# VH-VL binders against q9umr5, part 163

Target 1, 268 residues: q9umr5
Amino acid sequence: SYKPVIVVHGLFDSSYSFRHLLEYINETHPGTVVTVLDLFDGRESLRPLWEQVQGFREAVVPIMAKAPQGVHLICYSQGGLVCRALLSVMDDHNVDSFISLSSPQMGQYGDTDYLKWLFPTSMRSNLYRICYSPWGQEFSICNYWHDPHHDDLYLNASSFLALINGERDHPNATVWRKNFLRVGHLVLIGGPDDGVITPWQSSFFGFYDANETVLEMEEQLVYLRDSFGLKTLLARGAIVRCPMAGISHTAWHSNRTLYETCIEPWLS

## First folded at step 8 (VH-VL)

Design i85 (framework fv_nofazinlimab)
Fold by ESMFold2-Fast, scan of step 8:
Structure i85 (fold): chain C 268 residues (1-268), chain A 122 residues (1-122), chain B 112 residues (1-112)
Amino acid sequence: as target 1 above (268 residues)
Amino acid sequence: QVQLVQSGAEVKKPGSSVKVSCKASGGTFSSYAISWVRQAPGQGLEYLGYIIPIFGTANYNEKFKGRVTITADKSTSTAYMELSSLRSEDTAVYYCARVDYDEFGSYGMDVWGQGTMVTVSS
Amino acid sequence: DVVMTQSPLSLPVTLGQPASISCRSSQSLVYSDGNTYLNWFQQRPGQSPRRLIYLVSDRDSGVPDRFSGSGSGTDFTLKISRVEAEDVGVYYCMQGTHWPYTFGQGTKLEIK
């Protein structure tokens, strides 16, 4: 039988968003037990990412315990960062495929309706003043705000992303790296027409330098230093890159061609 | 100019609950957070929690967790603080205050409501 | 929780004289962004608190320049260069660096 699939949603999202994904999985892998975690839905998705990691951790433990053969994670948008942290903090996870749907793995730096909704008068150039405060770090969206023009502030103030990416030291970094490296496959999905994740290459561990030129994963210090295991995973052949044009941010979990090309092959 | 107007004084019995309102006028209700602070007679200030009205996201001081609930209604520009299982030591003036978080502001409570006296007596 | 300790708790002062209030925190208030989230509030008798100072030394709009804040790390001071009758009240320091946010005990400034 197929390994169970655990789904983690994104910002302002809920389990209902994944109805098409569940249909696709049922068609291609009938009998798969799919659990869409019904935690931190809607406005609750704004809670600090470490709080969300704790809640999702409590929810996934019994699912993983019931599946000694392993599980797959499908994690959408912000949910991909939650899953990144889960894989690092859990000493006993048995995740085979971690499938990340358009997640800002190196952070976010873009003017979007989501940010204008939360901070109506702010522009991307000024948002660092809010996000890198203690108050701002109480919001999930600020936990992965990465202003390339204030990289020193990002490195010092990010309470989440800089730590899980190994960009700032943490006492648990060695253990987190060891835990993350237990994953079977890291499947990265994203594309240029997403419209929300900025730069879209953040979904593939690429990001802006100080001149807003995108540097890809292999040019990032976190990769070169192998801070949490990306270089090791790539050397093992465990990183899969699946970019696709023509897909908007809210459509990654409801596009059949995307599913068949990028997701289906990694569900066993 | 933002103003915060709170509901009137309340007298409650031990074990009951109280819900205090804080109505905002002026400015954009969704562009700031609302904090709740209390002050027992002759005592200092104690922070209960805050809410970001636009999303309903609230955070609570652990001392009051399980007893305090802070909510907001964007349509009426009103924040609420509900405190349950009232004890005599909950007798205090309860204040709401704006937390500025815009890039033009600062961090802290720059505009305060007039306060609501809550008396817990048998 | 971070403990904020003010000194003195009672401050009798003569009109026109300077006044100084100390605030000490049990741990550093410097956040990882390099900012220090230390505020000062004034509460006049029968009134709501009013913020005077934020980020250690920045005055709120409309606050007279006779009020000044200074300090770093764990030691902070609020100074009033020339006390006026309207300055009577209780002054509180507050930290916003560590959750939960905490206040000092208050310093009651009285004209003698």
Scores: ipSAE 0.014, ipTM 0.543, lowest interface PAE 6.7, mean pLDDT 89

Design i86 (framework fv_nofazinlimab)
Fold by ESMFold2-Fast, scan of step 8:
Structure i86 (fold): chain C 268 residues (1-268), chain A 122 residues (1-122), chain B 112 residues (1-112)
Amino acid sequence: as target 1 above (268 residues)
Amino acid sequence: QVQLVQSGAEVKKPGSSVKVSCKASGGTFSSYAISWVRQAPGQGLEYLGYIIPIFGTANYNEKFKGRVTITADKSTSTAYMELSSLRSEDTAVYYCARVDYDEFGSYGMDVWGQGTMVTVSS
Amino acid sequence: DVVMTQSPLSLPVTLGQPASISCRSSQSLVYSDGNTYLNWFQQRPGQSPRRLIYYVSDRDSGVPDRFSGSGSGTDFTLKISRVEAEDVGVYYCMQGTHWPYTFGQGTKLEIK
């Protein structure tokens, strides 16, 4: 009786990360069919996001086709950006709840423990040099790297995030907006103790200005211009904001209190 | 100044693998990409793939996917290209080359290694 | 894949005379940032390729002024205003806009 749930993982991740989430869903919504998509795992998560969108699209089509009452998406970290694009490129999606678990919806800019693992010295201020090029844009992390000190380069060179956010024009923008607006609920989850997503408010469509002061969603040009439908969704009552402190980046899918508070209510 | 020095010539049997090294000196190794290009005798240039060392993974030309592996060891500033299931048509000079960039953009391959001749023969 | 077509493939030229090499791409090489990632390389016999030109017309450090690049979109030209003996070699155009990156077939410049 419950709508099927499709789960999309994040950077350097796999389906194994969601074992606790599956337990929680089974306990509160017994009989729910949950499909954790086992594509682009581990290092393959660094493939260009448009390539990942294509692969995940092929995987979700038969699931959606078998569920005429609709499906729910739970999309973690980088996976939340994949799901943003899926909702935009699919003319026929039947997604009710899109649950975004700590995803960098306005981009990533920051030195974190995970970024320091990739870069032995801090390269936050220099990553724009390679990311905003054809070479860099063949890697997922560069697709959503958003340097607030080089916003002009981000707007001109980003092959993914600037386009799905409507920050740069695209021939399909009108269709993408129409498709995205068919979503029933946009559930945004994140928090200050994440430790990876920087700024953490990116999970709620907030982001740094040129002085690294965070401006919230309602102050963003993409919201004010309603570039892909955020203002329309908010007016419709379709945006849910569920911030929670005390949760690290790798714990969003395995914290029972978070599940009960932010996820469970949206799994009709 | 960045300089790229490659390993020496190799003679390999069909079906075997070859691993060519490219050691960088000068500049920050992690701050640029390393491309791999080959040239069969008397033929033109063909792009195999490239690695951005800081991401720890490479992008491969579909023609070589499944046979080519490009890696980097940041501690020794060395990139490697390994090609498996070798055939006679893989006989070529293999080049590594730096993809330069600065605050104004990426310019493409500006510094090249000296090349490594790989001969595949029975 | 983007196909890069050079003409001529063989270019005999008299010392001191100008030479011109054309390069055509099967699709536009303008990237979303407004830059055109077209490079020209020279390969002298027995040597590694050397980049002469990047961004269609920008000359690399140490490259003589007699080399110039021009063009836009899909049609590009490398010109040598006066050919010198050391210019003998094969010239390649290369696009870095669309993955996978591709080279032209090469133009062999020979002295008549």
Scores: ipSAE 0.657, ipTM 0.849, lowest interface PAE 1.8, mean pLDDT 90

Design i87 (framework fv_nofazinlimab)
Fold by ESMFold2-Fast, scan of step 8:
Structure i87 (fold): chain C 268 residues (1-268), chain A 122 residues (1-122), chain B 112 residues (1-112)
Amino acid sequence: as target 1 above (268 residues)
Amino acid sequence: QVQLVQSGAEVKKPGSSVKVSCKASGGTFSSYAISWVRQAPGQGLEYLGYIIPIFGTANYNEKFKGRVTITADKSTSTAYMELSSLRSEDTAVYYCARVDYDEFGSYGMDVWGQGTMVTVSS
Amino acid sequence: DVVMTQSPLSLPVTLGQPASISCRSSQSLVYSDGNTYLNWFQQRPGQSPRRLIYKVSDRDSGVPDRFSGSGSGTDFTLKISRVEAEDVGVYYCMQATHWPYTFGQGTKLEIK
């Protein structure tokens, strides 16, 4: 009846975080098969994102094969970047709704609550030194660290985000774009009170310019050039933006109002 | 200036574990990477893994099949390398080394500890 | 893993004469950022390794200008223009472009 739902967790997280989300889905769409992937849990979430993409790919293939009518993805925080890459590398995915739940789609430039106590003065200004090196790129956080004051280093050194966003050339870019465009709906969720994703508009493909002024999706070169299909999806009516204030980073998957407003309508 | 000081020599039995410490003095311990490299008698340098203390996790060379564990204690500015299931082939000098850190980036190991001799003998 | 091959493995040199060490990698060492993460280390008897060169050709602070690094892609050279007695030791090249990072087998420089 309902399409199966695959859930991908975020940084320092695990399947346990989604118990409320599963309850909500069961209440509104009884009989839905929901699979929360137990890969790269906890500290293993710091493994390079391309390694995580490979592991999650292996896990989703049999689920998609059993659901010829399609599946939905709900991808939280860092998991939204994993799902971005999955949709690009899989030339046979059958994803209907890709629900990106407060994910830093254009990158992160700001201290997370997890890092502020280690570096009480702004860590964000210095993280580029280690992140944009081979050593740093073996950690997921550095794969989507996007320092707007060192955009040249980000473009050249990012082994993941700059490539999947089409900000730097890649031999597979045309195929990745074609694959990503197979998605039925791109549902973007996020909000100003998240407290972790910085800028919060990164969840909607907005990001800082060199003066730390946020430019929204339609002002980004990746959108204007249609590098991986955002402009095409928007023109097709396939992008849904669902911002909500008052929700902290760890509450996106456990807020009933958020679920009913932003997620429930996209679970066919 | 940053200096790395390692713990003293150890003699261990096959099958046991060894834990070597590397204390950093001066500077911003959490923001640079600390590498662990070994040198066995009669062979060259071999990279074991490294930790970026600020992230709290390490990256390991798969060649050691998970026998190596690298940790860091930010409160004491000390990195540790633990090697388990010791074999005679693990007899080596173990070095910690800082990955350099300047306004332009990180390029390789610029500051090295004095080395710790680990002998695995029955 | 990337294999680093040094030649020669043994390098006897007369004092004041030049010495040259070759290092070849099994694949290109150019990282996505355009940098080549090739380092050269010197290890004097009984001492820890000391980095001489990083990014193919940049000398560390305090390293004499008689040491120079050159090369690109897969072929690299460390040259000592005028060998001094204190240069005796083993020299290693190392790549940090591809994980896991790997070293050459070492070149032992000795005075004739």
Scores: ipSAE 0.682, ipTM 0.862, lowest interface PAE 1.7, mean pLDDT 90

Design i88 (framework fv_nofazinlimab)
Fold by ESMFold2-Fast, scan of step 8:
Structure i88 (fold): chain C 268 residues (1-268), chain A 122 residues (1-122), chain B 112 residues (1-112)
Amino acid sequence: as target 1 above (268 residues)
Amino acid sequence: QVQLVQSGAEVKKPGSSVKVSCKASGGTFSSYAISWVRQAPGQGLEYLGYIIPIFGTANYNEKFKGRVTITADKSTSTAYMELSSLRSEDTAVYYCARVDYDEFGSYGMDVWGQGTMVTVSS
Amino acid sequence: DVVMTQSPLSLPVTLGQPASISCRSSQSLVYSDGNTYLNWFQQRPGQSPRRLIYKVSDRDSGVPDRFSGSGSGTDFTLKISRVEAEDVGVYYCMQSTHWPYTFGQGTKLEIK
């Protein structure tokens, strides 16, 4: 029998978005128990990420307990950051494959059309004014807003991403790193035609420097310092990179070729 | 420079709803948030919620969740606070106030509307 | 919710004398950015509240220098060095560090 799969959706999303993904899994791994979590749907996805982590944690505990052989996580967009935190705060998780579908792992800095409907008068250069306030940090999108021109503000004000990435010190950092390293495989998926995640390399732990030049994962201080275990996982052979061109942000969970190439191999 | 002008006094029956407006003039409407605060006669201040027009989203004090809705119309630079299922204890002056989120600005309410008296009587 | 407690609730003061209002929070108001979001408001009879102080000690534009704020963590003070007749009203402290934002119960300043 196949390990159960837990699916965590993204910003302004719901379980309905994953109907094609469920069909693909049923075709290739019949009998797999797939649970798509119906928490923080639609506008509720704007709730602070630590609040979402707590809610999703409560939902995944009984699923993991029921599956002593382990579980797989498929986490889409913003949901990938929720799953990052779950793996760090849970001392006893039994996750085998953590599959991150186009998630802004190093943050977001871009005024894509998808995001502009949330803040149509906003420009990316001005969002730091709102996001790095106590008010802004009550919204999930601001928890991972990473302005490369105001990195000092990001490091001091980010209540979520800077902490979970080990970019700012936290009393729990050592325990979070130990817990995260329990994961069997970290499968990173993303691509240049996503159109929402900016830079798209954020899905692979790359990000802008102060000149908006993308530096890849191996050039990031969080990797070089091994702040939460990326260098250790890569050395262990546990990081899988699966970039694919031609896929827009809302299509990662509904593209058969993507599924067969990047997801199916990791659903033992 | 920024001024907030609220709609006039309202008298409502229990169980009805009220919608108070707050029109901003001066400054850029999208460069700040709008808070709503109320004050019952002879009582202190109570925070209802806020809207950040640039995100098109609002947050509410849990005490009022399900009854309060805060919206904004950027084309008219106007914020609205609607309170439903009115009770006599909702009788209060309702204020809107600006929250400037500039790097050097305040995260508190530095400019206030004149207030709108809402009376709920049986 | 963060409880804000003011003392005294009633403050009769003689013109020209100093006045001091205390505000205590049930938990630390220091935010992760190192700032403390504690504000002081003045409400004159029949008027909207007016912010005097933000971030513990910064005065708003147009606020006289006889008003000063101080404090850290959970204990904060608003001082008026020489009270004037126009200072009559209710003073509120307010925290905007933790959601939901909360006010103290108010201190009524009266001339005796």
Scores: ipSAE 0.059, ipTM 0.583, lowest interface PAE 5.7, mean pLDDT 89

Design i89 (framework fv_nofazinlimab)
Fold by ESMFold2-Fast, scan of step 8:
Structure i89 (fold): chain C 268 residues (1-268), chain A 122 residues (1-122), chain B 112 residues (1-112)
Amino acid sequence: as target 1 above (268 residues)
Amino acid sequence: QVQLVQSGAEVKKPGSSVKVSCKASGGTFSSYAISWVRQAPGQGLEYLGYIIPIFGTANYNEKFKGRVTITADKSTSTAYMELSSLRSEDTAVYYCARVDYDEFGSYGMDVWGQGTMVTVSS
Amino acid sequence: DVVMTQSPLSLPVTLGQPASISCRSSQSLVYSDGNTYLNWFQQRPGQSPRRLIYKVSDRDSGVPDRFSGSGSGTDFTLKISRVEAEDVGVYYCMQGLHWPYTFGQGTKLEIK
């Protein structure tokens, strides 16, 4: 009776990270079929996002086909961007609730310690040199790097995020918008204490302007132009915003209060 | 199953350079992070540096600054560690190892090469 | 650099008896998100090191349950509940949070 749930992990992550989330779902919605997709785990999460979208699509198709009443997606961090693209490229998806757990929906721009591990000599102001090269776009992290001081480079070089957000033209944009709009609910979750997603409002389609002042979703050109359907979804009452303070980036999928407040209500 | 196979033992004179290779098999080489760790006879382990081949980025222990260079050739799935201006104190077994990591740091190395003995003597 | 201090450095044990190795770091190994980057390695005579435990207490595949790790912040312990002959070797703790990554001096486990 409960719709199946498909879980998509984040950067350097694996299905193991969701063991607490699975416990919560089993407690509140016993009998739910939960599939945590075990693809692009660990270091393979650095593969280009379009490659990941293709692989996850192949895994998701049979699950959706077996559930004519629909499925729910729970997509964590980078995984939320994979799910954004899945909803756009699939002409026949039957997703009811798309639950985005602290995903950088408008991109990432911030000094984080984990970037020093990957780019030991780079600062956030210099990553555009690497990320907006053809070589840089072969890595998932660079597919959603959004430097607000080099918007022209982001728009021209981003092979993923600028396209799925409709910030740069693409032949499939109209079809992608039509497909995305079939989603029942877009549930956005994030918070100021995440510590990794920068700005944290990116999880709610807010982002920096050229002065690093955060502009919320309703002030974004993407929203105002309704490039992929955000304005239409909001008008339908299909966008749910669930911000929560006090949660660090690796705790979104293992916090009971967050689950009960932001996730549980959307798992029919 | 991932394996790391290193080049054979080397005997070098003081002041020369040595270049040790580490060939990976059984996985996608470009996705690996490869570290180099050495062990002098009867001594403990010392971390020299690592490389992330997909980005071409390397990070070195400051102790070896200017003397160590770590590179990778993705076409042959091989990482290299070159140490110059060799001294007798550089006599050690040099290991390459695959780094286990997340977005914040390292959980150490889960797959190790067999080691390469480098002897520096006149 | 973060200094990792192990004790004891020499650990003679009787077969079947428990063994305990301590590791202390000069700085906290806890990242702001709560993860702790402390790992344990075993090196048998003439062999490459192998990882036994990562993230303080998670055992690698194939590592027997008699090995357990515990600790927090700066103080960590590796325990072997009942020593077997195959456990002879040198054990190293390693921190993976602060660059450069550093190892303890090593603890040599020997059967008496």
Scores: ipSAE 0.013, ipTM 0.540, lowest interface PAE 8.2, mean pLDDT 89

